# VH-VL binders against b7kms5, part 3

Target 1, 80 residues: b7kms5
Amino acid sequence: DTFETVRNTIRIESEVDESLRQLCHEERITKETWLEAAYLYLCEKPEELAQVIQLAQERLSQRKAIADYKRAKTMQERFL

## First folded at step 1 (VH-VL)

Design ib7 (framework fv_iratumumab)
Fold by ESMFold2-Fast, scan of step 1:
Structure ib7 (fold): chain C 80 residues (1-80), chain A 122 residues (1-122), chain B 107 residues (1-107)
Amino acid sequence: as target 1 above (80 residues)
Amino acid sequence: QVQLQQWGAGLLKPSETLSLTCAVYGGSFSDYYWSWIRQPPGKGLEWIGEIDHSGSTNYNPSLKSRVTISVDTSKNQFSLKLNSVTAADTAVYYCARGGIAARLDYYYMDVWGQGSLVTVSS
Amino acid sequence: DIQMTQSPTSLSASVGDRVTITCRASQGISSYLTWYQQKPEKAPKSLIYAASSLQSGVPSRFSGSGSGTDFTLTISSLQPEDFATYYCQQYDSYPYTFGQGTRLEIK
């Protein structure tokens, strides 16, 4: 092998995953190579990278709000 | 890369308060829940509780009356206090990164402190 | 509290064996289960989460399956470094609870 690789397991939104799978199937590439290419491309475009980071921060904030709500609800309903 | 280092406690007498601190180095502090777990000698694991960067806590009901977990976000540290200890509280205590705040559909403790043996003499 | 029961409590196996460890929940937990490996005098290491998702960096010989109340951890071809105690943990509801552990020993 000319490349050294690591195995990563990540969880993404189901709808996003389905869209990405379809794209990879149609273009005959893998999710791994798409991820690598997308990151490398964005690293060379600072303004676009900043926009992607902003979207990532917004998505993370949304997930945190949902997680906090669910944790509070679980504790209240079962033990408090 | 993220690393947890813990300190505090050791040998306690019955009725005293157990105090342990965990410091987080590298990585994001605010994106995760931070947990305490204990393991009595030769026994299994028991989850004590968790805290997030805002100070929101969830405790094991069996310990809730005696346990307090606190956070110092300026130092990226979180701490455990357990009041009124007895011999039954003798255990190795671990701090751990527990769960990504954004994702409740998966939960795993993937980074752990080295553990602190706390012995309560009877 | 949700009670987690592992079976067997201990088992002996040889390198190259296929090993199966089972975990049962006292009530339905969907797929909200994590498997850990613990070696003597070390903190536990997470192996599998969401019942079947392999943790980053964990060898592919480890796999998990199950949903609801019955869960299985499988090691397809046991290696010397795999002799350890294995724990399941539910995260469906508070408090999070662990199984009593399964000790995997050299035959």
Scores: ipSAE 0.000, ipTM 0.607, lowest interface PAE 16.6, mean pLDDT 85

Design ib8 (framework fv_iratumumab)
Fold by ESMFold2-Fast, scan of step 1:
Formats: C-alpha cells, sequence, structure tokens
Structure ib8 (fold): chain C 80 residues (1-80), chain A 122 residues (1-122), chain B 107 residues (1-107)
C-alpha cells in the first residue's frame, strides 16, 4: 500500500531520549510514530514549526559548545 | 559502514621510534576526533591521544613528551609516532573514532581498527 | 588524572545468573561514562554510554546506572556470549581513563 517505510537511525541527547521513551511507554506508542505525528502536525502550524527549528538550531550549537568547554576545562586544570 | 585499517612497525628495539598509520574508509573524517589507544598484554586500556581533521591534538600527559599524532586529510589517514620506546611500550595499539561534534553528545569510541601488536625487545 | 576502579577484578558466574559489576571514579564525572565489552584478541565494543543509555544492537539484558562517582553495569540473565572482560571509561576530563577491567568467567 501507500505506507512504505524506510529504516532510519537517529541519535539524541540522553536526557531527551529518557523523557521521550517514558512518554512513548506511558502512551503505548513508538518513537517512530511519535516523530511522524509530530512532524505532520507541525507542518500544519508554520509559526510553531519555526519555533521548533529555532530550538533545533540552538541545541545543535550548544552541543559543540559543551564539547569544546569540557576539553578546555581539562586543559586549564593541567596548568594549576 | 565505517572501517578503520591500521598498519606499521611490529618489532622494535629500545630507543627506536614506533610508527603506525590508520586509514578511514566509508565515512566522514571531519566531524570526529581520531584516537590511539593501547593495551599491554594481559592488561587494561590506555588512551594515548587524539587528533581532528584540522590537526588539533590532545595527548595523555604521561606520554606527551614522546608522542606525536598527525593527520593526512587528502588520504583520510592519521598516524602515531612514539619516540624512545622501552619494553613498557609493548602493547596492542588500536586506532579508534570518538563520536564528537555534530549529532550527538554520546562521546564514545564507536569504531576501532583491527589492532597492531608492537613488541619492544633487544 | 581521574582514576577508575572496577570491582570485582574477576568473577565466575553461570548462564542465567544476574551479574553486577561496579566502577568508581576518584572524582565526580556526572554521567560521562561508557561501558565496553572485550572478547579475547578483539577490539572493545561499546555497550552503554552516558552511564545508562543502551547502544543500538546491544541486548536489553544489559543495563547501566549511576552518576557522580559510583556506576553499575548489570546483566540480568547471563548468556554464553557474555563471557568477556568489561571496562568502564570516563570522558569528563582529559586524559580519558579506563578501569582496570572485570573478567567474567564461566563458573
Amino acid sequence: as target 1 above (80 residues)
Amino acid sequence: QVQLQQWGAGLLKPSETLSLTCAVYGGSFSDYYWSWIRQPPGKGLEWIGEIDHSGSTNYNPSLKSRVTISVDTSKNQFSLKLNSVTAADTAVYYCARWDYGGNPFTYYFDYWGQGSLVTVSS
Amino acid sequence: DIQMTQSPTSLSASVGDRVTITCRASQGISSYLTWYQQKPEKAPKSLIYAASSLQSGVPSRFSGSGSGTDFTLTISSLQPEDFATYYCQQYDSYPYTFGQGTRLEIK
């Protein structure tokens, strides 16, 4: 039928994954169906979609900043 | 699928320089740190150091005076040189990828080379 | 440097047993800890990252817990393929350091 699927792998932050897994377990849905539903819903809500994209861009930037901070912190500690 | 293949010297005499190379196939070179890790026979793992595609390095302080890691981005290869070897440097040496940058925050060694046994003896 | 100490250094167990191994950091590392499995003459494989997140493809009988300085890896029902050496690794601070390993042997 029209419900052909593709297999994807995604990686998300552990805190977010834990929260999302709990939500999916409580509601008896899968992460895959939640992702499909969330995207389809947001496509009908342009202002909300724009807010989500902004948050996504912020989180992506923060990932690199956190990694860089951890490395810099370790290097600084060695000079004391 | 990402593959790491390594090669280099196996038998060394004390005071010589250890040289190993690791080639990366099937994946992006730019968004990761590339590490060397060693394991003496029957013992645990020791992190030696890491390099990214730009040539930025971090070394284990215990080895810093003797170690150099370099990168050849045109070949997707990185190399380890360890100077002034002694019997204490006898180990299986692994190259490995650290999943840093981009997506995600997992920061673990996800792909490893096959390992190279380096023996230092007279 | 952050020292990682595993306990026990070795243990014997039977198929079907619940196995627990622990890892202690000499200072707080939040949840920045990964567990690895290593079989003889092979490179290590990551099992659990961020102290408690199961790697894709790793059986659900493996689980991790802990934060700060005390961490635990649990195998709920030991299988024949689980006999191996297990290592914890911290990635809070350079240099990255590993525990000394826990060797899991057939009883």
Scores: ipSAE 0.000, ipTM 0.593, lowest interface PAE 15.7, mean pLDDT 83

Design ib9 (framework fv_iratumumab)
Fold by ESMFold2-Fast, scan of step 1:
Structure ib9 (fold): chain C 80 residues (1-80), chain A 122 residues (1-122), chain B 107 residues (1-107)
Amino acid sequence: as target 1 above (80 residues)
Amino acid sequence: QVQLQQWGAGLLKPSETLSLTCAVYGGSFSDYYWSWIRQPPGKGLEWIGEIDHSGSTNYNPSLKSRVTISVDTSKNQFSLKLNSVTAADTAVYYCVRGSEYFGELLSTFDYWGQGSLVTVSS
Amino acid sequence: DIQMTQSPTSLSASVGDRVTITCRASQGISSYLTWYQQKPEKAPKSLIYAASSLQSGVPSRFSGSGSGTDFTLTISSLQPEDFATYYCQQYDSYPYTFGQGTRLEIK
């Protein structure tokens, strides 16, 4: 049977991307297939899925904090 | 599904205060930053500033001494006041949806109001 | 402030042409760049965000590429409704800044 695929662009942190790239190279898989496998596996593990969602929420909050810091730094350098 | 409707201002004399209000219909108001952008006739775009649901603002340094953006979260509205206007402030003013409040600037300025022409005559 | 410079300032093209517009940032902005289309007397419309991601509802003939300082917007097969002014905008740092615009006109 043929799989239908979509092409998506996602932005992830450089250190995470480098670590994932190393893992994929060592195991001889692609980032795309690792992402599919990880998601499918977690959908069968509700407790683990909930932990991953919590980590994702924490990381999203950290990214907002970094964006806010960058904004504040830019304004401070301009006016102070 | 998200719609921005704006009103206010029109003809101003130098030294007066420009006042515009934008109402947001549909979507989640508190999940986004909300911005004002202006465009002088026949020229390019200039970002004025942004506000979130808590009233936290960031302003373009070139306008910071004259600009105030405020929010009324109960009405899903935000407003622009620009003090001490001059002929250089003649422009179409747009209210616009900015980045997600909890996001990291994944996308910006995806829904725009209809625009309000403000003319400042000498 | 980060200065955004577009090239060309204007160009003339025919329906069916492949059109490329470029945008250069005065410093690195990663992929924090949005492309807009603006028709006369209308508000700008977002086409591409994060340098290469197509906005919902935008035709697939539009594409964006680039990272760092050099960016391009491509229209693979120009349609009559595509004649407009195009702007790039960086959102890497405050204040957000726009290019001067590229006016795309009928040949």
Scores: ipSAE 0.000, ipTM 0.619, lowest interface PAE 13.3, mean pLDDT 85

Design ic1 (framework fv_iratumumab)
Fold by ESMFold2-Fast, scan of step 1:
Structure ic1 (fold): chain C 80 residues (1-80), chain A 121 residues (1-121), chain B 107 residues (1-107)
Amino acid sequence: as target 1 above (80 residues)
Amino acid sequence: QVQLQQWGAGLLKPSETLSLTCAVYGGSFSAYYWSWIRQPPGKGLEWIGDINHRGSTNYNPSLKSRVTISVDTSKNQFSLKLNSVTAADTAVYYCARGLDYGDYVGYFDYWGQGSLVTVSS
Amino acid sequence: DIQMTQSPTSLSASVGDRVTITCRASQDISTWLTWYQQKPEKAPKSLIYAASSLQSGVPSRFSGSGSGTDFTLTISSLQPEDFATYYCQQYNTYPWTFGQGTRLEIK
């Protein structure tokens, strides 16, 4: 009856994190339970799930470009 | 911490099916892809395929016609079956944990102990 | 498939040496490269991920650099426990592919 859980460390944008924290505070829930509920709900809604995946793919593409620039810059400064 | 322990067939004849199982202790399948990777004696590493807790699989195209990976989430286990083996399939086979391929993630951080599979006549 | 080529295939060095191993991808993989260390009869251990990020618990003498197609693993001051085979791996595009390995041997 005890839930088996996995600890996960994720990076999300600061503005998104602030909005999610505000929502969780107002609704008296945790980030963990909100993420679980959102995923489970979307798994029952294929059309909505597809929209979320599309948004995620767009955000990932933007983050990859920014991350590549930041990584290259940090390594160059370290090993100049 | 996470431990991967594997077992299965060690000695096979050509045309037989290779079967290996990997069990995960001290953790769960959530948020991870679970891979099989092999290494022929004295050679480099070859990725075989992966599976997630929902049963979604990816296979190396070079092996796709012969390979099946399955998962048993209730036992925290995943398994490899490789059909129609030949001497070229002789290798140490490893199970490994891969992250769900996001920014700054996507490496194998925990590995099983390895299983030597020898295919000989 | 993306081909990963390591140089050199074998390298002899002494304790205290600065050692450099290189890895080249046949096409742009951004920073999606991991370095592994493998000792005889053991599974590989991850050292560096995302080309330059040190895996937790790995000594600071190990460092990685590079982007695109050219990557480098550096050991700043070689220790006896560092004699092993080193592999690079790309995780930009399925199928995941590894370099052929660089064997680091005592001089």
Scores: ipSAE 0.000, ipTM 0.593, lowest interface PAE 15.0, mean pLDDT 83

Design ic10 (framework fv_iratumumab)
Fold by ESMFold2-Fast, scan of step 1:
Structure ic10 (fold): chain C 80 residues (1-80), chain A 124 residues (1-124), chain B 107 residues (1-107)
Amino acid sequence: as target 1 above (80 residues)
Amino acid sequence: QVQLQQWGAGLLKPSETLSLTCAVYGGSFSAYYWSWIRQPPGKGLEWIGDINHRGSTNYNPSLKSRVTISVDTSKNQFSLKLNSVTAADTAVYYCATDYTPLFGGYEYYGMDVWGQGSLVTVSS
Amino acid sequence: DIQMTQSPTSLSASVGDRVTITCRASQDISTWLTWYQQKPEKAPKSLIYAASSLQSGVPSRFSGSGSGTDFTLTISSLQPEDFATYYCQQYNTYPWTFGQGTRLEIK
């Protein structure tokens, strides 16, 4: 073999997954190769990489806020 | 495919600043958050904080007023400074990989690689 | 902060025994829990992440289970090299917190 690979399990938002799946189907590529190509491309473009990281940080913050809200609501419901 | 090598001060006096550095070899420096953890002799583990390659930090609130973690991306290094040390800060200090959310998951990147540890003793 | 409590704090066992240690979180942490093994004067070694996923290179006699607040680490057939201190750690909410440890001793 030319390549050694590792197996990852990744959870992403369902709407993003649906959109990415459609793109991969139309372009005849896999999610794995798209992820590799996207990362490698961005590593060569520092300004664009910075923007992607900012978006990722914002999405993570939103996801954490939602998780925190749900956790607080569950705690409240245990008493009420 | 990551290895961590750490170094820094061993014996300190109360009120001094603890300084440790961790160098990262192999793997992707930008793919991880990088952690500092400590363990007092005969006691359990305490997480100090983490940092990514862009300098974004998370600190344990119990140490936040005294701790600073920094990165040098040109050398693939990250460093710990702890101000105003007391005897309670005597511990083995470890650098390690940290949980990195990749597309919302923490299961791929854990604290699975650790440095060798540095014993820091604070005594007068 | 989320409090992690392990039980027992110590136990004695013989080679070949099935050993179970438990970890309880003060709040729901889903499955965001890692188990570590630490031998004297060594850095901890990660055994299990996401409550039940075995780390690469870790023997299959180690297994983890649980979700929410109650978790268990099981060693199905204890080997001489397994005598160590075991820690659980949650990574659901900053700051990351560890249990107090369970010391596994030769009987």
Scores: ipSAE 0.000, ipTM 0.598, lowest interface PAE 14.3, mean pLDDT 83

Design ic2 (framework fv_iratumumab)
Fold by ESMFold2-Fast, scan of step 1:
Structure ic2 (fold): chain C 80 residues (1-80), chain A 123 residues (1-123), chain B 107 residues (1-107)
Amino acid sequence: as target 1 above (80 residues)
Amino acid sequence: QVQLQQWGAGLLKPSETLSLTCAVYGGSFSAYYWSWIRQPPGKGLEWIGDINHRGSTNYNPSLKSRVTISVDTSKNQFSLKLNSVTAADTAVYYCARESITMIEGSPYYFDYWGQGSLVTVSS
Amino acid sequence: DIQMTQSPTSLSASVGDRVTITCRASQDISTWLTWYQQKPEKAPKSLIYAASSLQSGVPSRFSGSGSGTDFTLTISSLQPEDFATYYCQQYNTYPWTFGQGTRLEIK
């Protein structure tokens, strides 16, 4: 009996990862099973799912802004 | 400072098993995934697989039937075994650290690499 | 698997030249791309992550751009120590895949 699984790499912020590691350690679960459970639970709660999607969009926008800032800073250093 | 040192097979004959070991010195072994990557002569890099301290593995599907990666947490070491080698497996093999965390919202990268091991498969 | 294709496979340039290397992914990888530099008989060194973010300690003459499927690495004014082979790598989806490499040689 084997589970049908896929392998994915996910990059998350250090503070979030550390908090999630602590939670997984305390509850004796894995990051993989927590992610599966969280998604499945939210799929049954449309209003909460919409809130999570909004937060994800905001976090993605922030990540893009950080990348843009780093590039601009590098260009400024070359031309100043 | 983190340092990776690797050792193992150099010259192999077709059908033999390739065996390499990587030892990690300094830093936190249990916080990261550890990868094997190879580079055939004149070609690009090919990711083989990774492992964490609990023994959870991910393998490149193209090599999965022949590859086993194992970990010895007591020694901070992880090892690669590749079965049934052919001339196509001739490559420099690297071990490397894969961060599973981000700092300040920035993505990770392979930040520490072993020195590389040239494995030649020749009859 | 996501296929990464670099262009050109080799190029010759002179110190002071502007050099551009491209990398194309077979499917959308957002910005999840790293550029590496590899000198003969040494392990690769990361230069740029997240398509455009410069690694600490890497000279500002190196820059990266792109998103989705098309990416570029630019060296604005080539220095003698920059002659090396350059690789792109996607980390959007397992298995992680690399380009075939671009060899940058003295003209």
Scores: ipSAE 0.000, ipTM 0.554, lowest interface PAE 16.1, mean pLDDT 82

Design ic3 (framework fv_iratumumab)
Fold by ESMFold2-Fast, scan of step 1:
Structure ic3 (fold): chain C 80 residues (1-80), chain A 123 residues (1-123), chain B 107 residues (1-107)
Amino acid sequence: as target 1 above (80 residues)
Amino acid sequence: QVQLQQWGAGLLKPSETLSLTCAVYGGSFSAYYWSWIRQPPGKGLEWIGDINHRGSTNYNPSLKSRVTISVDTSKNQFSLKLNSVTAADTAVYYCARDFSGYDSSLYYYMDVWGQGSLVTVSS
Amino acid sequence: DIQMTQSPTSLSASVGDRVTITCRASQDISTWLTWYQQKPEKAPKSLIYAASSLQSGVPSRFSGSGSGTDFTLTISSLQPEDFATYYCQQYNTYPWTFGQGTRLEIK
């Protein structure tokens, strides 16, 4: 049997990816099925889901800050 | 570089418990699942089960009521116990390393094998 | 459980022959199939995984093909060291299951 699926590409931090790969190999699951299971599990636990969303927002803010810093540094090197 | 050596019971009577141990030398023990496979004389291969360093097991349903696989991470060893043996359990038993990728694709094969242990069950 | 059926159960061939061995699964296993070679008194050796991916160190005369339920192992020009028993194994669903084996004998 097969399931209807959607193909996507995501980028995550290399250290997180390495840890997740190790877990997937040890438990014989795929990144895809781990992601599905993690989301479904958290949807049944509103307080835990809220904490994960907060962490995701913090990580996103950090990445934006890094991107902004890199842009500012480039401007400094060329014009300032 | 990675070697598996196995030892344990050779001759058993019906109703006894089969016990075999496999020791892993070299390589990373905790990175893999480890399998037991058997082969009756002149016949094909039958997968018995597998285990990882955390003690997570998968068993062949045909043997599940009689089989236990355990792991001793401090010694890099894993063991097979098969209860209530009969003549049908006479076989060469192999331990093996599972090489598998579950990242973005699925691949699986057993790449390193022990030397095999002949277990004979006779009255 | 998924049943794996190999054909033929045995065949005789000569050095230099092209040999084909087939394996059929009782249900769709995609490409999740491994081929092994076993010589007398020895443990099996994996040759091909994911139906068609050749193992490092295995001669290029070995090739695999197929998907779904029908799979083939081909030896393009048989060598003396190739006389052995060959097994297919599915890893789609637990329990892992093997074909009954194909014994390749000298003619």
Scores: ipSAE 0.000, ipTM 0.640, lowest interface PAE 11.8, mean pLDDT 86

Design ic4 (framework fv_iratumumab)
Fold by ESMFold2-Fast, scan of step 1:
Structure ic4 (fold): chain C 80 residues (1-80), chain A 121 residues (1-121), chain B 107 residues (1-107)
Amino acid sequence: as target 1 above (80 residues)
Amino acid sequence: QVQLQQWGAGLLKPSETLSLTCAVYGGSFSAYYWSWIRQPPGKGLEWIGDINHRGSTNYNPSLKSRVTISVDTSKNQFSLKLNSVTAADTAVYYCARGVEYYDSSGPLGYWGQGSLVTVSS
Amino acid sequence: DIQMTQSPTSLSASVGDRVTITCRASQDISTWLTWYQQKPEKAPKSLIYAASSLQSGVPSRFSGSGSGTDFTLTISSLQPEDFATYYCQQYNTYPWTFGQGTRLEIK
C-alpha cells in the first residue's frame, strides 16, 4: 500500500529547527512524520490542541511585530 | 531490503565527461536522498553530492562547476556526470543512500559496489 | 569546509584488545558524525551515526561517544574481522567531509 503525499516548504526559527532536527535524529524519525504524528495526536486532545493554537497565535504575532520593526528601520535609513 | 547497483566505469582521457548510473532495487526510492562519493586509489573518501526524487541537488563546492547529478524516477535510477576530467578524477566512485528515517543523505547507510574510473592520457 | 582529523593514522593491535580511534572537527558539529569501516576493495560500511547510535546489524563491541569537536570510536575485545580502515564523517554542514582514515592492522 501507498500514501498520497504533498510537499510543503516551510520557514521556521533556526533554533527550533536545530532542536527538532536533533530530536528526529535521536529517535530515528523524519520531520514530516513527526509533524503528521503531532497533528494527529493533538486532534484527539482538544484541550491540548487549543493550547498549541494559542502558542502559534502568539508566535505569529511576534513575527509580525519583528517584520514591522525591520520595515520601519529600513524606511528610516532610506528616507529623511 | 534495498540494493544499489552501479555501472558506467572505464578509461577516460583528459577533458572527457565521466558518466555513471546507479539503479535502486527494493525499498522506497522517493523517501530518500541519494549520494555520490569517490575515493582515489590509496586515499580517503570525498563526498560529491546528493539528489532526491524531485531533482533537488546539493553539490560539493569544489566540484560544483563540473558536476551534474540527475534522477530518472520512472526507472528508480540516478546518475553522475563530471565534465572536463583530469588525472585527479581517477577514483572508485560509489553511489549511496541515506539511512532510513532521515530527510538528508548525511549518514550513508547503503552503498553500491563501486565503479573504477581511470583518467589517463 | 569543516576539516575532520583522525588519530592515529595507523594502529597495530591484537585480537582481544580494546581499541580507540579519535576524530576532531575544525568547528562544532554537535553530534552529527558517522563512523565507517572499510575493508580492502569493498565499499565502506556504516557502523555508528549521530556520534553514538549503533547501526542495525553492527556488533555491540563497537561504540561511539563525543559531541562538539571531539569524538571517539571504541572497539572492545577486537576480533579478526575488525582489521580494516575506519573513517569519520560529519553531516552538520554541507559539504559532508570525511577524516583521512585510521588503518587498523594486526600486530
Scores: ipSAE 0.000, ipTM 0.606, lowest interface PAE 14.6, mean pLDDT 84

Design ic5 (framework fv_iratumumab)
Fold by ESMFold2-Fast, scan of step 1:
Structure ic5 (fold): chain C 80 residues (1-80), chain A 122 residues (1-122), chain B 107 residues (1-107)
Amino acid sequence: as target 1 above (80 residues)
Amino acid sequence: QVQLQQWGAGLLKPSETLSLTCAVYGGSFSAYYWSWIRQPPGKGLEWIGDINHRGSTNYNPSLKSRVTISVDTSKNQFSLKLNSVTAADTAVYYCARPYDFLSGYSEGFDPWGQGSLVTVSS
Amino acid sequence: DIQMTQSPTSLSASVGDRVTITCRASQDISTWLTWYQQKPEKAPKSLIYAASSLQSGVPSRFSGSGSGTDFTLTISSLQPEDFATYYCQQYNTYPWTFGQGTRLEIK
């Protein structure tokens, strides 16, 4: 390699992944280089980085709420 | 692993419509633009077009007036229709997924379907 | 559309030979090029992506180089199973386009 790299695996919402793949396809870039560029750019923009973190926290909260709802519904259906 | 299975018309007469379907098993159907590619006997490869799970299409300009690609997201299938066929449309037709080793898009194609020979003769 | 031109169109070689085939794009495609190997009655198999990155499971005797408009595929020591047709493909700009192919035949 020209640069030392690490292989990562992440799980994201299918709709978001499709949109990102479409963007990468149209702009002739890879997900790895997009992720690197986006992170490096945001590190130089603390106000925008804070906004992205806030959105991430909101999305995480939504996923937890959905998981909690599904768990409660399953328990209710297993017991009278 | 992801597997692609194809089926559809084998023998056609000039002026008829070619119809092929590709089913995707395993993997993430919504993550990719799924392609159709053809190869006339003894000749090179020609990209026909692609489609995503929302029905967004890209077509080769040389075929755009005659080609329609559609998707059935509930079945993880996509289909090719080519109108007004002539002998020049005789080819092996493949469905294919863009290869994504670098976690990007459009790094070539892998996997490919098994191929469908379509012969146009009178 | 970006035209992809391969040379030579056909080549005869012997087992153990070093073989090179070239691909030229009519416009700058950076490194957005894939090389394929196709054997009779089979779908193409990708060998190299991003001009120089070897696909998993592909023997190390295959290598690719180039950027911009000029690209080369090299087989350092030809094996019997390497006699096939080779294609380059650009994925810089729609529509995707392929070279006309280079048929590698036994001398």
Scores: ipSAE 0.005, ipTM 0.610, lowest interface PAE 11.4, mean pLDDT 84

